# Ledger of designs, part 33: VH-VL binders against Protein ImuA (imuA)

Target 1, 244 residues: Protein ImuA (imuA), of Caulobacter vibrioides (b8h429)
Amino acid sequence: MEAGTRTPTPVLSFGEPSIDGCFPGGGLPLGGWHEVTGAGLEDETGAAPAAFVTQLIRGLTDRKGGAVVWVARRADLFAPGLLGLGFPAARLIQVRARDEAETLSLLEDALSTQGVAAAVAEAEAPDLTAGRRLQLACEKRGGFGVVLHRRPYGGRAGGKPRLVSGSASFSRWRIAPAPSGPPPDDIGLGPPRWRVELERCRGGRPGGWILQAQEAGHGPHPFRLVSQLADHDVAAAEAGRRFG
Below, E stands for the ipSAE of ESMFold2; O stands for the ipSAE of OpenDDE; V2 stands for 0.75 times the mean of E and O plus 0.25 times the DockQ between their complexes.

## First folded at step 18 (VH-VL; framework fv_guselkumab)

Design y2 (from u5 with heavy chain S106E; at its last look DockQ between E and O 0.50; V2 from the best seeds 0.00; counts 0 for: pae E 3.0 > 2)
Fold by OpenDDE, look of step 18:
Structure y2 (fold): chain C 244 residues (1-244), chain A 122 residues (1-122), chain B 111 residues (1-111)
Amino acid sequence: as target 1 above (244 residues)
Amino acid sequence: EVQLVQSGAEVKKPGESLKISCKGSGYSFTRYWIGWVRQMPGKGLEWMGIIYPGDSDTRYSPSFQGQVTISADKSISTAYLQWSSLKASDTAMYYCAREAYDFWQEYYFDSWGQGTLVTVSS
Amino acid sequence: QSVLTQPPSVSGAPGQRVTISCTGSSSNIGSGYDVHWYQQLPGTAPKLLIYGNSNRPSGVPDRFSGSKSGTSASLAITGLQSEDEADYYCQSYDSSLSGYVFGGGTKLTVL
């Protein structure tokens, strides 16, 4: 493989040292693909992880024009919810795939297409070969790819998405919903919150946080740090997954 | 210095085949998309398509899909544009151009070949 | 006929300011795609003049500036010089066509 440009890979900063410090480049690396999983029931519904990914991509789209391609076997992406988070829905291109192979193929294609700021695919699990192909696709244009691990049809009875050990992804995240705080000036629930765990980062370190959605116009970053999870809590969650 | 050097002018008759070339130098040829742009006499620029020499991934403008073939030989850092059967209407200047590699910008053409004039007449 | 609309010609005297408009639609400039500008001197290949709406490549004088708003972009040339006489093209990406699109070009004449 031909060595890429010596230019440092651009990164998407969270604007929080405790998060950005987990990444070798001071932010989430671009020019690669990332994995996002849900916790518990969210593995099936994917609502919380999808919302997190959308918010993350919003940060990117604020800096870069172009379309966001979302590939899924089901057309159940809740667009109004995304709008509520300030996502530019007009830039969203939803693509329906027939099966897992087509999903990944379409993701590769999207990442290789000019005018695409980011590409997301809902998939069960890319194997090592698919992961390599995704990486190559990202390298064509420095694309930002996300594989949202989801079982759209209930998946094979008994198998957690086999997260392929040694995947070519830059990072792996586990996302769960977290209780929202009260809005400062209103009665009800504030912006959505997530329990966010960075399980793996190439050349970096894991971490965990409670993050809140940052409203458009209220800051340069799509997330606000609510709290940092204790290291033992992150480790315990990982251990639970290994034995569960 | 990034350079794109195109093959020389061509004079052809309708129905003939043609393959013109664009050789890149001064950069990693396999890491940048190469586009082709047509300019008919006295007219504007028209994007035809692009190719990624690294794996020969090729994208065409809808207007040129099936009308031309874009290819590349990465071993000699050369991209090609070819016609199986030329028409009089194919008379134009053809430019190859390197697509910029920028993570934060929409991509643009930062380096251009000198152009290849193709004249098709009976 | 071009997806992006430019005036066919503009003119100005040396030292003057001229602007070239580039009007797109919701499927290109209006979708947040950047606008780039190229200068084509008579008998030469196009040259990148402005990229990313307002950025100048190395070697391009600061007399050239670009801007974008809504579905339109604009190239401004201040302190017009005789060597600025050329054709100017705007370029963007169109999602509906899944490809790059150029304006029809504007011929700038320095009087």
Scores: ipSAE 0.244, ipTM 0.748, lowest interface PAE 2.4, mean pLDDT 88
Fold by ESMFold2, look of step 18:
Structure y2 (fold): chain C 244 residues (1-244), chain A 122 residues (1-122), chain B 111 residues (1-111)
Amino acid sequence: as target 1 above (244 residues)
Amino acid sequence: EVQLVQSGAEVKKPGESLKISCKGSGYSFTRYWIGWVRQMPGKGLEWMGIIYPGDSDTRYSPSFQGQVTISADKSISTAYLQWSSLKASDTAMYYCAREAYDFWQEYYFDSWGQGTLVTVSS
Amino acid sequence: QSVLTQPPSVSGAPGQRVTISCTGSSSNIGSGYDVHWYQQLPGTAPKLLIYGNSNRPSGVPDRFSGSKSGTSASLAITGLQSEDEADYYCQSYDSSLSGYVFGGGTKLTVL
C-alpha cells in the first residue's frame, strides 16, 4: 500500500524568492545529493567552493542534529570550522580516501548510516551508476549529500574540464570568490562573498547571484543575497571579469 | 492506517531455534526502517537492531550482534527476528517498531507491534 | 545501567503537575540528538508520546509536554489523571554506541 504515509523530502530555503524560485520545491532538496565545483582552474583548487559548501552545511546543522562526514582526497586546511563561529566542529568526522572509488563508496556509506545528517566528498566526477547509488542512499535516511569537485593543482589537460556527472544529482553549482563587502565595523575584512551559479537543477531553472556568508545567530539562513546576476554577466565572469 | 502485527506467543526449550515475525500494512513497507526492541520481565526497553526492507541493510546493537538475526521478506511485507539456539535468558517480550521518516526529528518509532512473548524454559 | 538516566518512579495526585527527567551525556543528547518519549500502559505496547524533544503526535493532549536543555530532557504532565498511570521511557541516539538508547523507565503512580 502506497497511501502517502511518507512525508516529502524537506527543502532548505535561502529566504530569497529569486533563489528559491529556481527549485520546484521552493528550496534546495535536503534528502538528495548535489554537485559543487569551482569556476576555472584556480577556483577548482582554491578554498572558495569548500567554504561555500561548509556554509551551506552549517545552515542545515543549525536546525538538525547529527554528524557531518567529510571525505577528503588530500590532507589540507579545508576544515569546516575555519570559516566561522557556530559550526559544531565536534560533530565533524573527517575521513581520508585513497582514490575516487573509495571516496564515493565512503560517501554512499555515510549517507545511509544512522546518526549522519550530511556528508561531503571531494571527488573529480562520479559516473551515472555512482550518482544513482548516492541518491538511493540519501532516500534511505533522508541524508544530505555533496560531491565537491576537487582536482590537483594545475593538472588539467587544457581549459576547464567537462563535467559528465550523472543526472541523479538534484543540482550543480559553480562557485568563485567575490570581493568582500565593507566590514560592519570599520576594522578588518567584511564577511566572505561568493559568485554563485546554479548551472542545473532537476525540474528547475539556472540562476546566478552574489551571496554573502551569514554568521551564526544572525538569522535562519546561511547566506544573504547581495545581488542577482544577469545570465550574460555569469558567462562573462568566467572570462575574467570581477564582480563587486 | 499503519499496522504492525506480530506472531503469537512462543514457549520453547533452551537450544531450540525460533523465528518470530512482524507484518507491516498500511504503508510502503520497503521504504521504512523496522526495529526490534526487547523487554525482559519487569525491565525496560532495549534496542536490538533495525533493518531497511528495501535492500535488507541491517544494523545491530553491539549487545545483540551475533546473538540474533534480523531479516525481512518484502514480498509479504514481513520482518523477522531469529535465534539459532535459544537460552533461558532470552525469555522476554519482543516488539517490532517502525522508524518514522522525518528529516528534522529523526530516530524515533512512530508505530509499534503488539509484542511477542517468548518463554524459554525446561 | 541504561545510557539515559530516569528516576525509577514518580507520583502525584489527580490534577497535579509531575515531571520526569531524562539525563544523557555528550555522546547523545549533548551532541544535539533529539529526545523522544513513549508511554507504556500496563500490559500494552509502548506508544509514541513526544518526538523531537517537544512535538506531540496527533491525538496527544497538550497537557503532555517535553523539553530539552544541555544534556537533559524533561517530560511534564499537567492536570494529572488516573489514566496517566504508566511507564514512561525517553529515547535518543548515541554516537559512541552507534545506536538507539532508551532510559531505564519511570513508573508514574497516580495517588
Scores: ipSAE 0.443, ipTM 0.759, lowest interface PAE 3.0, mean pLDDT 83
ESMFold2 (binder alone), look of step 18: mean pLDDT 93; pTM 0.953

Design y3 (from u5 with heavy chain Y107W; at its last look DockQ between E and O 0.01; V2 from the best seeds 0.00; counts 0 for: pae E 13.8 > 2, placed apart)
Fold by OpenDDE, look of step 18:
Structure y3 (fold): chain C 244 residues (1-244), chain A 122 residues (1-122), chain B 111 residues (1-111)
Amino acid sequence: as target 1 above (244 residues)
Amino acid sequence: EVQLVQSGAEVKKPGESLKISCKGSGYSFTRYWIGWVRQMPGKGLEWMGIIYPGDSDTRYSPSFQGQVTISADKSISTAYLQWSSLKASDTAMYYCAREAYDFWQSWYFDSWGQGTLVTVSS
Amino acid sequence: QSVLTQPPSVSGAPGQRVTISCTGSSSNIGSGYDVHWYQQLPGTAPKLLIYGNSNRPSGVPDRFSGSKSGTSASLAITGLQSEDEADYYCQSYDSSLSGYVFGGGTKLTVL
C-alpha cells in the first residue's frame, strides 16, 4: 500500500485516553474504512450498532461538512431515533441497494464523491477484494467509510458472517446494547449506552468499554466513557466467539 | 516539483474533433484527481469535470455533461479533454489542474497547467 | 450568472488594504464547504492563493488573508503592491450542483 499523504492522517478522537490510546494516531484515522458488527440478535436488527455508528459519525460531522450517505438494502433506518441523538438528519442521504454487490459499489461511489463527509453501508461481509476496493475509494478523497455488518434477510441459516480475517479495514468493532443509567435530573432512562469492543485495529490494540451517548452541545466528543471492560472480559468474549 | 504540462494551442473549424492533453509529473499521477477548467475569452473560470487516473473514475459538471469527454492514460501520466464536434462557442482557454484535499471538506486545485488555447472559427 | 458572487472590480493605491467579497448560498458556502482563492495574473494560469478559507500555500505572502462567515467569504490584501494587480477568483463546492463552483472573478487594479 503506497503511503498516502506525507502529512499525518487526521483522526477522529474519542477524547478518552483509554480509547484513543488504542489507535496509533490517537484516534480513528480518516481516509479509511471501518467495520462494525452487532452482538447476538443485534446482528439482525442492527439497532444498537446503527445507533453507535450514527453517534460516531455525528462526531465527525461536527467537524466535517457534507452529506452522510447511508446505503442499505432495507429502508428501515429509524431517522427520528437518529435525530434524538443529535444527528443532523438533513445531511443524511439514504440510498437503497438491491443486493450486496450494489451496496458495496454504492459505498465505493459515495466515498469517491465530493461533499460526502462519511459513508455507511449495511452489508453482510465484504471479501478481501471488496475491502481493498473500499480502501482505495477512501483514499481518493480521504473519505470515512463504515461497513455495518447486518443480515437484513436472516442470511444463510447458521452462517456467522465470515469476518474475513485480514480485511483492509482499519478497525473492527463489536457493539451491544448496555443498560442505560438514570438521567441526573429526570425520571426515566438516560442516554443510550453501548458495550463497545474494539476487536481489531491496524497498528493498534484491542479494547473494550461501556460508552454513553454524549448529548449535542455538551462537549466536543460524541461519547462519554462510563467504564472500561476488564481485559479478561474482552478475551472471554473473543474466545466464546471462536468456539461458538 | 509538481508540474502539469498541457498540449499546444489549437486552431480548428466547427465540426472538427479535438483532443488536448495534460501531462503530470513530480507526483503520483494515479492518486490525484485531475480537473479541467474552461475560461472563455475575457470571462471567468468554469469547472468542467474531473478524473481519477488510478481507475478512470470521471465526474462532470452538469453543464458539460455530454459535451466533452475526459479521459486519462496513467501509463504516461496524461489526462485528456476531447470534443467530438467543436463549436465556435468552444473557443476558450482550457486548464488542467490537480485536486488536493485535507480530509475536512477542502477540495481545491493546488497545481495548474499553463493552459491550452482552443480557437474555433470558420 | 456565477454561483458565487464577486464584485467585478476593486481598486486601491499602493500600501492600502483592499477586500474582495465572495457571496454564496446555503448550498455551497452556507453548507460548510470551504472557500478557496486563486490569483490569475494577466496572461497566466490561475494560482492557488488561499485554501481552506484562510490557509496560505508556501510562497504566498502574509499580506493575503482569507476569512469565511455564514454564506460569504472574503479575501483581504494589505500593503497593496503593483504586482497584486490581477484577477481573483473564489471557489467552493456546491451540493446542489454536485460540483465545484467559482466566483465571477474580481479584477484588482492598483492605482
Scores: ipSAE 0.720, ipTM 0.864, lowest interface PAE 0.9, mean pLDDT 90
Fold by ESMFold2, look of step 18:
Structure y3 (fold): chain C 244 residues (1-244), chain A 122 residues (1-122), chain B 111 residues (1-111)
Amino acid sequence: as target 1 above (244 residues)
Amino acid sequence: EVQLVQSGAEVKKPGESLKISCKGSGYSFTRYWIGWVRQMPGKGLEWMGIIYPGDSDTRYSPSFQGQVTISADKSISTAYLQWSSLKASDTAMYYCAREAYDFWQSWYFDSWGQGTLVTVSS
Amino acid sequence: QSVLTQPPSVSGAPGQRVTISCTGSSSNIGSGYDVHWYQQLPGTAPKLLIYGNSNRPSGVPDRFSGSKSGTSASLAITGLQSEDEADYYCQSYDSSLSGYVFGGGTKLTVL
C-alpha cells in the first residue's frame, strides 16, 4: 500500500490572465527568486524599479505577513514614501552592505531566516553559483527573493552590458516609468505606472505591459493592467519622431 | 537624422601626439554611449573602448587600456580619441559609433562615423 | 584577436542564397549574449544590418536574416545582388574580456 500527495507551490498572482498566463504556476512562486532591472540609464539610478519591486511585494505582505529585508550598498535610494505602495514600514528591515559579495550573502541569509517573508537586494550581477545558493535559500523557507539590478551608469543599454547570470532565477523583468493615469476623483497626481517587460520566465513565456499601482487596501493584487505591449513599441515611437 | 562626423585624415610621425574627434548630431548626445573601433589595414574590426558623455564614464578594452585616452566635451557634442605618443603600428582606420538605446535589446552600435585614417610613418 | 570565428570568404551568384557563420564560445554567445551583424561596403564605414540575433533595422531588406543557436550564429542573404558584395562582421559581448568582440569578418563575393 502506497500513498502520498504534494501541496501546490504558493504563488504571488497579478490577478490578470495575460500576465499570470505567462507563468507555469499562474504566478511568481514564493519559493524562488527573481531579477528586476531598470530600462535605460536614468532608471539605473532612479526610483521606478525600486517602486515596482515595493509594489510587487506589497501583495505578499498583505496576505502572508512577516518581515521584508532590503539590502543595499547605498543608503539613499529607498525613500519612506515608496513603502506606501507595497507594505507597512514597520515590517521593513534595511541592511547596508559593503560590497557585492556581502550583498548577495546577506540576501541568502535573509531568505534562510525564520520570519522573513521576502528579501530584496540591490546588486549588479549574481553569477550562476550565487544564483543557485539563492534558490536553495528560497526553497528552505518558501521565501520570495528579488535581486534589483542597480548600476550607476552603464549596463545593458548604456555601454558595458550586464553579465548574464545563469538560469537560476525564476523570472527576469525590465522596468521603466510610464506617464501616470488620471487621478481618482480628479484630485492630485494619478497613480504611478510602469512600462514592464518580462524578459524570461522559467517554463513560461515573455510579455510586456503598462501596469498601474493598486494602492494598499484597495484590491487583492499589486497592479492593474493598463495595456498589453508588443516588442519594440518604444523604438517605434522614437522612430516616428526622428524621420519627420 | 543621427550623424557622427569625424575629423579628417592624419599623417604623423612616430612619437607625435594626436587627438581625433567625432561630433554627434540629431540626437541627445549626453544620453548615448560612444565607442571607438580600430581597423588596421587589411584587418577586421577591434573594439577599443566606450564613453558615456553625460558623466564621462569611460571603459577600455584590455588591449587598449593605457594606450589611448577616450574623452568627450558634451558642450560641443564631441567625443575624442587621443594618443600621447604615436607608433607606426597605430596606422589604421578609426571609427566612432553610437551604442543603441533599446528597451528590449542592447550592446550594439546603430550609427557609425565615416572613419578617420591615421597614418604614422617617418 | 577574433574570439568569434567567421569563414574568411563566401561567394554566390546573383539570386542565390548564401550563409555566413559566426562561431563563439561559452564566454560569449554561449553565455546568452546577443549577436549583431554589420555590413561594410568597399571603402565605407560599417553599417548595422541585424541586431538582437534576428531583428532588422528600418531600411534593411527582408532578404537579410539572422539566427542564433547554442554557441553559434548565422547570417543568411537570399536573392543575392551585386551590391551585397561587402565584408560582414558579427559582434557580441565576451565576459572573460569584459568587452565587445567582433568576428574576423567574411568577404562576400558576388559571382
Scores: ipSAE 0.006, ipTM 0.444, lowest interface PAE 13.8, mean pLDDT 79
ESMFold2 (binder alone), look of step 18: mean pLDDT 93; pTM 0.947

Design y4 (from z1 with heavy chain S106T; at its last look DockQ between E and O 0.43; V2 from the best seeds 0.00; counts 0 for: pae E 2.3 > 2)
Fold by OpenDDE, look of step 18:
Structure y4 (fold): chain C 244 residues (1-244), chain A 122 residues (1-122), chain B 111 residues (1-111)
Amino acid sequence: as target 1 above (244 residues)
Amino acid sequence: EVQLVQSGAEVKKPGESLKISCKGSGYSFTRYWIGWVRQMPGKGLEWMGIIYPGDSDTRYSPSFQGQVTISADKSISTAYLQWSSLKASDTAMYYCAREAYDFWQTYYFDYWGQGTLVTVSS
Amino acid sequence: QSVLTQPPSVSGAPGQRVTISCTGSSSNIGSGYDVHWYQQLPGTAPKLLIYGNSNRPSGVPDRFSGSKSGTSASLAITGLQSEDEADYYCQSYDSSLSGYVFGGGTKLTVL
């Protein structure tokens, strides 16, 4: 975005200084796209990362109008689960793509379309060119894009998803499920929790947290901070990925 | 300073073609949408369409789809509005305007050209 | 015919407060799209007056204020001055039309 010709762009704040402080603007800006990856089996199922993304996007939809476009090759998004998290399912437009190329193309189109609050695409491995195109698409309308890295048909034996290295996305996240706590004054499992790792942030710094879903109406932010991960835990996870 | 400078007034006859221009300066021309707005004499503002000069992505109002062509030449920071065959009803002031936006899906026109008066008469 | 409805004219004496309404529908203002206001002085191009419902660009006096509620928006002008005599237009986005929409405009006369 051109400096000085626009009013300051608000950011999507998590409402937690330990998280927001990782971003140069105090939150996630529009006009860029983000990468979200699942840990372990979540690379295939994508359930935990998808839930995280929907919760994140809820923060946007609570404040602005427009549709949420979700592009995927498989129509296996569990809508009832999203509703349970307070996601406005009525604003969700699911688009089925035939292949990876179409998925990314549809994402670009969605990001370039006025009236789209956010756009998410489940993709395996966008290349640098695709990443650049996504960035440009985001810049056109100040859109918020998310590439959810997923291998819906299984991975090639021994093949690691080629993540787009550091040049195009604003941030990269790794999401894993975390054990839920007991609900207050009730029996069963409380709201979902995630192990959230910010692996990369443009102009920012990495971090790690346990976040819990914040129910709609309980505050302006979609997450509650449960705990901060120690730096050594984040480093260990990175090291494990290098040798895995 | 951001400026949009439009081409001069035009006097044409019905059936003639016309292309008017809007030149942007003082900002990155390829990074902002340029819209066209019609104002008939004594009437209100009507959005016609908009173009992103960076890749020539163009969107039209349904009312103006097929009636006009919006284009841009980014090499000279200029947007265009053109008619293949003018009608008397095309007599109006035409404004170009830069679109701005922010985080909250707020899209507005922050800078306007001075307008181009187009008169179509027999 | 304008998608957004404005009164064709309003008037006030110097120093008074005047309001200009902009009424939309569920497909535009009611859908959560912001309303912007433009001032057009006689014989000039429109100028941005209010953006994002209530924000003033640099150079716009604080006498001008905007608000939005439900399917409607309002422009308020306090301490009316002679130089405020102009046409005022509200603008938003309509999802059904997939495009920008303007109000019909309101002529403000300072008595």
Scores: ipSAE 0.614, ipTM 0.826, lowest interface PAE 1.1, mean pLDDT 90
Fold by ESMFold2, look of step 18:
Structure y4 (fold): chain C 244 residues (1-244), chain A 122 residues (1-122), chain B 111 residues (1-111)
Amino acid sequence: as target 1 above (244 residues)
Amino acid sequence: EVQLVQSGAEVKKPGESLKISCKGSGYSFTRYWIGWVRQMPGKGLEWMGIIYPGDSDTRYSPSFQGQVTISADKSISTAYLQWSSLKASDTAMYYCAREAYDFWQTYYFDYWGQGTLVTVSS
Amino acid sequence: QSVLTQPPSVSGAPGQRVTISCTGSSSNIGSGYDVHWYQQLPGTAPKLLIYGNSNRPSGVPDRFSGSKSGTSASLAITGLQSEDEADYYCQSYDSSLSGYVFGGGTKLTVL
């Protein structure tokens, strides 16, 4: 490398070729931001997308020092669930925001702050200007950003997620819970599972999987692959595409 | 070659103002944080604050908040450390240092200036 | 006082091995923040010696090594040479202080 040239952007890999192969760099870029939403309307208010993000971030914090900042407008962050997934609570900084503008401003500030490895905000969809500001903030320190799409306070249970322009974030994910089986030699349910759809990523291809939480200390990656979904089970093409 | 070149030694009286400089070369000046570190005579290193010259985002150690001003002029690739009213206790060596851009091993200084000795005597 | 604790001095004979400890707390090393080491030769600026706990930048001899365990870190120097006489500082990040923190420094003397 040339003196003064910035290091190439590293990635957070899943350790599974069928997943990592969807990304041009072999994983999720650390110096960028990503979008996560619930699959279908019921999951937008449920715990599954937040638990998926928590598990993904644990994979990062297992490899990189630094705090995780979590910005929410509602007092519904599930810190006990973070402990159940092996995420060390001592690294978590929880922040409550008044409104959407403050949520995005706090996310931007966190991503540019020393000592912060990753930041998550529970927000609607950032517009293109906000998304570009988030990208610039990630670039200052190589931070990892996640916008977890949530409806604001008040509203009907079944609203549709807002479709956002794909140019602002690197990737968009759709998450639902998946049934867990009992572990061998145990009674009860096994580790959490998710139906995980990569709806789009910049320069890559979509995909879908059933992933299971990997407990801390049982491997270098936060997820185990249970199965790969068939093509008809992955995200649909962009709405409104003209056939010509 | 990455270099940080600091302004020369200063001899001042209490109450005077001072602005010392740190010029960066051999890299993209606006894309790296620059920190300032104090070393009092016979003492260790003490972080004072840090600036991102691209937009002048500036962060201070609690011990130095309100005591100094850190700034940058990106058009000439130069960072500054400034006092409005020097005290005898400001007598020290002052270093600027560049924070490495490293995604996995973070929050370290990979290149240092030669230091600026500031002497404040009544 | 320094947030990270180092012995004020250490000594060794030429060719021997010495170690320099750096003891932190739960708000710095114990929170998973890396430990870095700097060498300051007499009359000179500090120089990066070890980063990310154990990595050597180009030009640093492999007789310098670093490690981290729990809330503590260690710098080891083998094959001690007279030019190794210097002050050595560990450095990390502290979440309680929202800032970079240095150890108090260790003077290495080569007997």
Scores: ipSAE 0.540, ipTM 0.782, lowest interface PAE 2.3, mean pLDDT 84
ESMFold2 (binder alone), look of step 18: mean pLDDT 93; pTM 0.949

